# Miniprotein binders against q9h3h3, part 44

Target 1, 235 residues: q9h3h3
Amino acid sequence: EDGFTAEHLAAEAMAADMDPWLVFDARTTPATELDAWLAKYPPSQVTRYGDPGSPNSEPVGWIAVYGQGYSPNSGDVQGLQAAWEALQTSGRPITPGTLRQLAITHHVLSGKWLMHLAPGFKLDHAWAGIARAVVEGQLQVAKVSPRAKEGGRQVICVYTDDFTDRLGVLEADSAIRAAGIKCLLTYKPDVYTYLGIYRANRWHLCPTLYESRFQLGGSARGSRVLDRANNVELT

## First folded at step 5 (miniprotein)

Design q6
Fold by ESMFold2-Fast, scan of step 5:
Structure q6 (fold): chain B 235 residues (1-235), chain A 91 residues (1-91)
Amino acid sequence: as target 1 above (235 residues)
Amino acid sequence: SEREIFKIREEALKLLEKGVSPERVAEWIAELLKRLGNPELVIKVLEELLKSGLDPEVIKKVAEELLKIYEEQGHEEAAEAIRELLEKLEK
């Protein structure tokens, strides 16, 4: 069942990636237009497969905001897949360190902070805060899932260029907290997504590298960050 | 694997039930199979999807995308298997 769940989640993620995205691209669109765009496309109202009564009549896979400096680089995903198949065939242990090495070798370095929220005002408010931080240059790029027909939680993904760059990962966390976000955050490298590492994976790996919890009473950064892969507190 | 084929099939059917167009489902399947990098699994998935009653035009679109990829990679055995599948779909 663990492998079943992981592969099903991978399939849903790929379907969303392939469907059209609603994008606010700060590289080509003035920042002054962001508030109107956010009002037009609140993630709690945008439907995954379209509905005449929602802002979209056609399917939407993701709602995204690209920062002025955003430059897409997925790395060598094909080489990563070939190496992953070879690794599984080789009988070598599948560990966080081995996956990290595959990611580095194939330049599949991006990762993301994840937050899961129920559809509604709090989701839309959190997304607006993240989107403004992206357009203002505190974050690089972010996306949020549309609303599924059955309901359920939606996810906001805030990307960083290099999951091995702890300083960059922590700086993104600080920017998310500065935007007013107080919920639990978890950090997942895209290599884990490409290789199907989810909660109930068959290799029994932690599906996230970092975890961030909001702190009241003010540490300088506003949160406590744990490195789950190495079991070390970073803040 | 049969388990992998089952999961791809079930997700494709769910997407169609939710109103996702056959064209988008085809693009998703092609991308998923391309990322998995297993040519032997590709033919099995397409055959199982046909047996499940999935729109033959979706399968044809997926097969056309994959044929281009395998021809570019020089994987002639996989390319020929896809050509045979496409010919059967014409009948």
Scores: ipSAE 0.000, ipTM 0.233, lowest interface PAE 12.2, mean pLDDT 78

Design q7
Fold by ESMFold2-Fast, scan of step 5:
Structure q7 (fold): chain B 235 residues (1-235), chain A 91 residues (1-91)
Amino acid sequence: as target 1 above (235 residues)
Amino acid sequence: SEEEILKIYEEARKLLRKGVSPEEVALFIRERLKELGNPELVIKVLEELLKSGLDPEVIKKVAEELLKIYEEQGHEEAAEAIRELLEKLEK
């Protein structure tokens, strides 16, 4: 519950990243195979640590779909961490601008739209919509967490390659909405994840840069996007 | 190289014109020069910034922040060069 610290959350994230992933890779697999793959591995049924009654008997850290043009670039994470240690020991102020500059300097630019859904048909339907958008080229890459042993909500992460490219971030939001997603979305740069910026961080930084809320009706964009740091509506 | 120094200068100038703080620009310059393997070339970047038409007081603040970084990292030769530059800017 509220016993989770930034340290515990970072450890859980590292464990998931290190465990095996179930991947549909559109660079090597025909798009016609996607529906069968989605039916075989619905995220509400895939278990985090394996279960004889689930699609997996072995641990699964993430279920992912890679787009045809996907080219991973995590940047210089080691250099980022070294610079972060130097910054903390320098006594200089730690601000969103300082973190943004560290990310730019070390090319750690990726970020993600996050949505949290309870296990069930709505989660599986949302994931199928996102996966199809990735394979069709409207999104670059996405992943969803497996079902936790203790239950709880699962997370769908939809990545963009550059969190400083506001237009690209907003384009991804539009594609998510076009895929039929109506829940709350928040956007987090990966640099915040690497540096342990979660809820209740010691620098009192907001852990997300943008928030997207579904808009009902009309020919409108489909969502309202708020810049959390500057308290400005972008759409 | 001279091309890399000019590129670092151009990026730093853009950041300052966009309102990025002197402290963050100093950190950017330091990291780029470290990656290049030539932290001692910090003076060349500062010299170009002084020729850029930017407010000298802003560049002085960038130099002051760079001095703190280089002192903390034990780059005494580069730190001394920055101190000499700062003394010249006072006049």
Scores: ipSAE 0.000, ipTM 0.061, lowest interface PAE 27.1, mean pLDDT 80

Design q8
Fold by ESMFold2-Fast, scan of step 5:
Structure q8 (fold): chain B 235 residues (1-235), chain A 91 residues (1-91)
Amino acid sequence: as target 1 above (235 residues)
Amino acid sequence: SELEIRKIVEYAKMLLEKGVSPERVAEMIAEYLKELGNPELVIKVLEELLKSGLDPEVIKKVAEELLKIYEEQGHEEAAEAIRELLEKLEK
């Protein structure tokens, strides 16, 4: 656990967010256009900075699909960041509960299920399933990283609007499983991302609230979900 | 907040339906309330939970866990308020 790793991850995330995104927006685009869009921009072939022979000649930060009912609600991120600086200066304990209260106070409530997959057919197939679930209304919004120049796994992020709504988080997990996803999923509130809190942070906070593992043939929900904060199996 | 209390109630009911013990559900709720840090706010939340659809026995167990915490921390006013709440539940 060191500050350099957190700073590096924060810088990469900021660059991706600021670079152009490839977006299928179901609020303005007919659902019938989705299959052609997915064929044109498979995540395993879209390169982070553009490449000869890739679908993109320019940098792409994220590939995203917005559902018909999607309404961006980032909350008061500036107020959150100011309150976070004040909290660090105050000497008060920095705990999961304190961050939760800052998030609620400033309405920074979104969170996401994360899955990491190697570039290839399985990634593209998983993304297509997620994208269809978003356009059909079973999920609200999702994005996937482009292929990095250094290689490595790509990440699919499936968002929920309120990380404090545990039932809503679990409903999203069920929809992801119904879309055919079988890999490990982890859930992280965006408040941790906005504050630059990653796995190895100096406050020893765990930004991951839930884990979901595919359960073959046993669960009606299709997965075994663990509440990591309370060490309780929910499914 | 009222919305937050409703979410706690819904989550607690879900856990009970899945077979999580009332004792464990109470521990989880008590740990959440402890993280809020303000004893006066915690007591207000407990009073609002009593007005909700949550099983009174679960609320009693939450109050008992919080009583232990406040007694250990020396918050006698908060401890006494919880004892009064527990007495009302006995009636």
Scores: ipSAE 0.000, ipTM 0.188, lowest interface PAE 16.6, mean pLDDT 80

Design u1
Fold by ESMFold2-Fast, scan of step 5:
Structure u1 (fold): chain B 235 residues (1-235), chain A 81 residues (1-81)
Amino acid sequence: as target 1 above (235 residues)
Amino acid sequence: DRYRITVTVEGLDEELFREVVEEVREFAEELGLEVTVEYRDGRVTIVIEGLPREAIEKLLERIAELAKELGFRVTVTIEEL
């Protein structure tokens, strides 16, 4: 679906991760400064490579908000990559289960809810809602892509610490909905990103574990979450 | 804190309903909890109240495995009490 396009641009993704980030860090910055920061750096106006009339003169890879409890932990990505290469060479089955076990063994457990929105007021409004939820402690960390020179949709990523903790993933979905977000969300473990596994891969692995769809008359959580592989709908 | 889990399966297969009820009941018994079961209009609804947060994932794993094995779709509602 539309939400997966950015995952196919591996070279651009690597460059964005390595370029400077604009960060509101709630671990060191008072929450009272957030509204001014959001007004200064609306994602629809921050340009990927810096332009005249843009809030940024230098390249920006990501615009991010860190919650008070945020502690970066990617796990052992090098060990994961080495084990993945060994698995491919071994002739053993490549399944969601074996990849899950590699992720657990190497502590590469984080994952993220993704939403894709066109540049404009609705994107900026959605990002502001997510950023406030992070600073207020309902979410842990989030980032949004800057505006590409060629245009196209931007992505908001909302992270959770452990993709194997299904309730934790659902709690993040609820917090996103409580922040006023109504668009389609998809959830992807970071292990797939580190291994370069995207939607169309030779192992037929689906890097998306869940889809969340907004519902008005539903349960208290405000959405329906589908686990596509297992025929389970979570509400 | 404590959670209510509602498991719903729709269809007309009584054997399938029995297997889902038995799986959920066995899980609840291990935790000293009771289940409420209702059959209505081609649907079975199973409710467990008082589940601790750490038990939720184990229950969801069992339900997902059963649904995948038997080829049916299940809806699980999770409410914090």
Scores: ipSAE 0.434, ipTM 0.807, lowest interface PAE 2.1, mean pLDDT 84
Fold by OpenDDE base, second read of step 6:
Structure u1 (fold): chain B 235 residues (1-235), chain A 81 residues (1-81)
Amino acid sequence: as target 1 above (235 residues)
Amino acid sequence: DRYRITVTVEGLDEELFREVVEEVREFAEELGLEVTVEYRDGRVTIVIEGLPREAIEKLLERIAELAKELGFRVTVTIEEL
């Protein structure tokens, strides 16, 4: 019973990022090939380790779609981490505002809408909707986790370039909703991931900045977005 | 009295897994305790050994909050050492 240390699991998480990705890149691949690619690699069938009978024979970390406007920009993650260590050592109060300023200073501004779905038709359909929205230029980039051996939920991540741009975050929510997705969405900045700020952290920081709930008959966006840090509805 | 706490979490994705592990690790580190984490087949097993009785309720509260927020199923076993 190989007790994987949290180092091993951080290593599995890093290994998923290091394992080959199945990518549809709209910058190099015609949009007309998207449907065939989606049919070949349905997320509910793509397995993390390339199980027998899966569409993939090799390990897959993520399935991703890159839009025409996609430009990878991770910022200065190393400088961010060093500044974070120095901040912790200083004993200064750490607030969401502190993290926002660190993110801005080091240009680590990316964030993602997250949705968790059980493997199956609903997941594959949601992913197809998102992938189409990315290829059509309504979204920049998205990824979905492959199927784990024991099942569990798969995550779809839809990225935005700047978590501090509330309008861009809300536009991405609207595009996700327009793609037919009605589940709960949560928005997490990548800076929180890089700094190891998870739920119930010692600073009582909520790692999720926004929550989107689909609402029938609601505002023009079809969703209610809550700023979780301030407990304020964004209209 | 010292306790072994085994937290079993099912249905976590990798991101949620890290969140759960780091939260439990942070809790254990505050107490100067080691944490063993096992991930197998979508199941996370976290073991904390040497937990004082007074800390059990705090840990359970944190786990319950996590479980509620993340929407996963948690099983906690408490064993006296």
Scores: ipSAE 0.005, ipTM 0.243, lowest interface PAE 9.9, mean pLDDT 81

Design u10
Fold by ESMFold2-Fast, scan of step 5:
Structure u10 (fold): chain B 235 residues (1-235), chain A 81 residues (1-81)
Amino acid sequence: as target 1 above (235 residues)
Amino acid sequence: DRYRITVTVEGLDEELFREVVEEVREFAEELGLEVTVEYRDGRVTIVIEGLPEEAVLKLLERIAELAKELGFRVTVTIEEL
């Protein structure tokens, strides 16, 4: 509504990925240093482009925590992108099944649970909980966006290695809930992100596969998970 | 029947007040209910009306958990409509 398009969103995402990241890497850093690192870099105070008054004077694209067992494997993203362009040119139907098959063929299997929170204590508290879960081995890797100069909500992304492994996706949701997270969560495969497919797209594809809502009392998992494609509750 | 809950929090910074308000609003939104908020004299007062009895207990549990997590004290007044 302020002139931003899918192209503007893709440009902003690319800039963030290219700018420096603040990383706590549990593969090389003792877990005992995490609390000090979280206190030094609360995401509500880390600014996207740097500010002498903030924890950072230089631009920061993402704040991330890598688990001890984290081994990045984005698959064949270049092959995926080439196959996607060929598919669009071929005139063949573009469906969720077609994208799933492209992702499998090119081993682009990772996905993420997303949560959007306003800058403030709740964001910093949620991020600290997620970061501890990653360092303790209940989650593999996570990142959070820094504060934009205009304000607005920030995003925490919690990654899983295979979006086709439903049990693994649900286990990550349970770990997020166990970390004290109560807000709405949505799950998006990275194949949609790499191809620039967002909520409003010309193919009317829903990039969100699952939606998780916190459930008070009763559920052993602590949440209700909806399969968005089939409109079916999984628990 | 239906209930009105008034949540009052004192001694918090404005940022913490906003977090408490957001928590209550998120709960209310799940039930299709609106929240009235007033900031006055270092105090935030949050009112939610139209809660069924089972939702009252759930909201109290959620507020108690949040108060423990954020280290603040709350006063909750429950009124049957």
Scores: ipSAE 0.000, ipTM 0.097, lowest interface PAE 22.9, mean pLDDT 77

Design u11
Fold by ESMFold2-Fast, scan of step 5:
Structure u11 (fold): chain B 235 residues (1-235), chain A 81 residues (1-81)
Amino acid sequence: as target 1 above (235 residues)
Amino acid sequence: DRYRITVTVEGLDEELFREVVEEVREFAEELGLEVTVEYRDGRVTIVIEGLPKEAVWKLLERIAELAKELGFRVTVTIEEL
């Protein structure tokens, strides 16, 4: 609900996107090189702004893995941001539906499954599993945040190309579970990220569309997925 | 492609069970399909088979609207046949 905090988070996200990324690109690098790359750049050790004794001396915004078939498609982000400013000025209601329409109009359709983990072995192990699934073609693209100077949890983002395609979102969840991931997952459309809408936003919008919980047995897909907007559990 | 949808609601509220069963039955009638309903251990399970992909999403939306209106949680399983 604090406007300053939401704006600060948006500024930090923008800075990370503009700083250099450490990328394993399966389109140009053999899959056999992945294990060495993961050992060189474990996310629990890579620091946001560089540090003596870490793998990096220079700032790193994100650590990413691109799948062999990955084709970047961010849509018209500039047009989206201009339309967002116009919408705020227009007095038209700001709802999930109006944001969805803005996203469709400007082809900003990607979204991501998020998992938040403390720095350590579990984070590095989870990232390695996700990275292998990306390189093997079960997922399209993923990234993980570096370790912040002040500590706190790090985030792994696993992207899908269209947040309006519920089946595609659910298939990505299944692939994450098949990679051995057991922690809580939440799904957020990139339109919310590009517009700087986080949990504490002035429009009281929930940017999380789905939550996935690991489930042994009972569920054929290995998880229970809650559709947050409709309070429907999908399996 | 054809799909099977299984809708499950747990609880002891018979009126809630009736609302969910009726919503699924009405949708099935629009498509000329029948539903299978089973009551077991404080749970209702409703199965409908032979849905085209487009109808799966329409049914999901109708169930979601009902769940939102009545303030309950429903579990939906989608299987490709």
Scores: ipSAE 0.000, ipTM 0.350, lowest interface PAE 11.7, mean pLDDT 81

Design u12
Fold by ESMFold2-Fast, scan of step 5:
Structure u12 (fold): chain B 235 residues (1-235), chain A 81 residues (1-81)
Amino acid sequence: as target 1 above (235 residues)
Amino acid sequence: DRYRITVTVEGLDEELFREVVEEVREFAEELGLEVTVEYRDGRVTIVIEGLPKEAVYKLLERIVELAKELGFRVTVTIEEL
């Protein structure tokens, strides 16, 4: 996250979440239908606000794939937000550890690997790989933004259910790499998103917990992962 | 499944190397596993094989806490056997 205020970024995120989503739900749809669905809705051609000449005539907030075992659990977001307001007035330090504690207390544990790609065949190919990994059970759920403006990058989000489960976060990274993804990945807990904490925040917190870089050669994972908060590199 | 974990620390602090080696050795001893340690040119490399998935989680937590407490960088490689 850079280039915009937290308020602007939060407003854009809310608008996308409120608009309709195009969903391939592997819990109710046979896996054999995925390739046709991907061909019908390539993210480089699906428009944010609809266009009669594109795959969609109506607004689309997100394009998503749900895995067969996916069970959404956002935790107690309202309780988290109330506790956050109380924390800000309490005088207690606002640190990564304090936010982690609030997230655990309110069961707001989900997080996501993010990749940003320009519209085009590379984006569509990356999304197809991620979608297949979700439907095949290597990943739980993923979404990709539609095309909003000429030249603007789109984002693929690959979710894990618990950002405190380091091995689960690493397993998702490995599955992303196995799907053929070679670009930079960053991991952000949803607790930071719900609280409106972005790169330019008054508490000087880094909302990115992990960074993954593709590595050829001796790495067993196909990447090296940096734990940004603790200065630990996982390969 | 069983895993191999390789922990590598670089630097010139022999006391730090001793702390990391002892932390990993104590963990391995509780699990009945052997540890291989190599000191080479300002680096210590520690290898444990035969860890179950749950033990990988616990060892990573201990290494992360130690790195945070002592302010050092560590590289951890995890391989499924």
Scores: ipSAE 0.000, ipTM 0.444, lowest interface PAE 10.6, mean pLDDT 82

Design u13
Fold by ESMFold2-Fast, scan of step 5:
Structure u13 (fold): chain B 235 residues (1-235), chain A 81 residues (1-81)
Amino acid sequence: as target 1 above (235 residues)
Amino acid sequence: DRYRITVTVEGLDEELFREVVEEVREFAEELGLEVTVEYRDGRVTIVIEGLPKEAVEKLMERILELAKELGFRVTVTIEEL
């Protein structure tokens, strides 16, 4: 939110990660069960802290779909956090390049395309499309936030293994567009999330690396992708 | 497996277009590939075919560095062959 500090946003993210997740795991569950699972748990109706009137009576941190080939690798997050603390106390500039080097050194390479949508049919439809693309093997893994009490937007996260692999990032964008998604997308490395880089961060860093906008005019990829830090357009 | 990259730059003068062309050409020649270049209406379009995946990422990095140094916008289209 606009009025929250980076520390508050980081605390909320940690709470969501620690609370139970609703997971469709294609590594162990037949693809034929996906449609029933999506109908049971539409993200616009799943509540963050549970409600007897919703699909869940208990707290849910995230709703996720794991692809058949999904193999999580978080890297050395503890080493990353120790190096980050040392960097902050060193007085050296904190820049996107510095964060990239920390991420590479500690093998914290994953990242995600983000889309923010209001609760409702459009969100549920977008999530269903993404979930099917994951189960069909076009994307690796995705998750969507449950509905918050505040009634704000929900977020869909579509992960890639390596944010330094621009081609892989662009291929994920292409798969999202092929799934029928036309809204604005932004790409954020997980290193930014682990280190608390949000819109309100104290280092004044842009919280995302790339931006994707749907293109109707015959783009081969279906979208225009901008590197926001360097003002380079990739399509 | 193999990729085609199309690099398009607009709004540069002819000397700056040459910098972009030479950067892409040097990269392609390291791999034994030919570069197709077209100049039209204040725009340069550069095409390379036959790039492996790792070469695509390296070329993107070089283009990004050059765009930062010279302060221009570039459009890159990547197609799998």
Scores: ipSAE 0.000, ipTM 0.218, lowest interface PAE 18.9, mean pLDDT 78

Design u14
Fold by ESMFold2-Fast, scan of step 5:
Structure u14 (fold): chain B 235 residues (1-235), chain A 81 residues (1-81)
Amino acid sequence: as target 1 above (235 residues)
Amino acid sequence: DRYRITVTVEGLDEELFREVVEEVREFAEELGLEVTVEYRDGRVTIVIEGLPKEAVEKLIERIAELLKELGFRVTVTIEEL
């Protein structure tokens, strides 16, 4: 587990969500201001807890860009967690199918494509491409983590509103590829994050639903997407 | 909107080919659609055109459930018409 538990990862995520965010909101800010904003706040230089030598002197939890049509909906996370406790005590099997039903029942449907990149030019370039795609309407919303003191990879999260809408998930992958992104992508439903389903979980579940790999010439999409649970490769 | 789905199965198991072809044909017939099936050495390709979005999802789910028992992988190409 590289010395981190699901509980530690959940606590770090909660702290980041509670700290201030740097947001470019295309619902209220002209698209012409995006390039200046990206130059001011490159994610490789924005520090998690602030530093006089960085773009921020105060803590930043996330750097985010909201599309013009973005409308947040987290569903009933509290009801989801209560139902999860009941499921665990019921003796029913814990499977991807039962988690999917729990998410649907409580309207916790959002999910995200994840890419992990080292701090530097490639991260900043990838984030700029994603941010432009969001502002131009090809993606709905995205965020990127600031630089941690210990270093290590940063994560770009590109959200879709419904992980059960496979075509919508694939459309987001296509838009990411069209933005010039060629690295490995994995897709994780937010229900898995809320329920603490990470690598090496007790239930032996794969923590991501899809894996996208860049492919030249194999399809119009520019990628091959593996449905990890079902032996289906989408192209 | 309408979609074209192409299901490609590779391998030499004729029983697997038959099972996948029949699942896809049965699903298409429920929607009043026909399928095109082409056999190449070691491969079968099955094409359905005219599927609405919700039917694409149901088809992929049906194929996935069948494949859990059989242990084989298929490629599904999804094209918006």
Scores: ipSAE 0.293, ipTM 0.752, lowest interface PAE 3.5, mean pLDDT 85
Fold by OpenDDE base, second read of step 6:
Structure u14 (fold): chain B 235 residues (1-235), chain A 81 residues (1-81)
Amino acid sequence: as target 1 above (235 residues)
Amino acid sequence: DRYRITVTVEGLDEELFREVVEEVREFAEELGLEVTVEYRDGRVTIVIEGLPKEAVEKLIERIAELLKELGFRVTVTIEEL
């Protein structure tokens, strides 16, 4: 029974963000060292708490790869949160459009494609493909969760700078697919994470804006991307 | 309110099914809901606590749609606990 409370997951996500990250930074490290780094820190073997026999002796929150063009920009998260509290107090209707406008106003525009994979060769192979795509400049930044003690799936997050740029979101999907990943992808804006807008929020907002399904013999992108908010296919 | 969502899947690709279930788990986790997921014999049981009934129905509909799009035959049942 893998029962996770949202509080536990939120606490674990916060704890993971506070723990040390294993980072390959392509801005400071030669691309030729990537294969050795991937071999040293396969995500399926890196453990959340640095278990005996793991590649890491200390807790690891995330394993990440930064591309040459990576520039961390979180925007005004505090202003966003204050505006969100004021909006909730106002009793005004909250829509995906409302959240989009809050995100734009506070420059909190980052979002991520998410994929969930069981620990093992497929995860490590998917991560290696993503990491290479980041180092080659096809993607800007990605992270993968370490192996949990209970097991379960590990998540790979592939970021885009602007969730409101549909073309950029679709280009990242195409790059993920070109890296050989065929699993289901969901796209989540970071604004939804910062505001605690989870899928059964009282406003019935879907926190996943896009879904990408791999399609054999489909369009030039090899995926079908659905806009979940509008129930419209984009590809 | 506590709901048990039972998703029975008939199909060959258990891996894709697991991916959908984790999306559902992630969905429910994102809901701030306690989510228990059990896998037994091609049956996934998702226990979600704290969802309004209407949200559960929408979630189930979405799960069913996702699984159908993946080529699975899906039976979804909702039980109030």
Scores: ipSAE 0.000, ipTM 0.275, lowest interface PAE 11.6, mean pLDDT 79

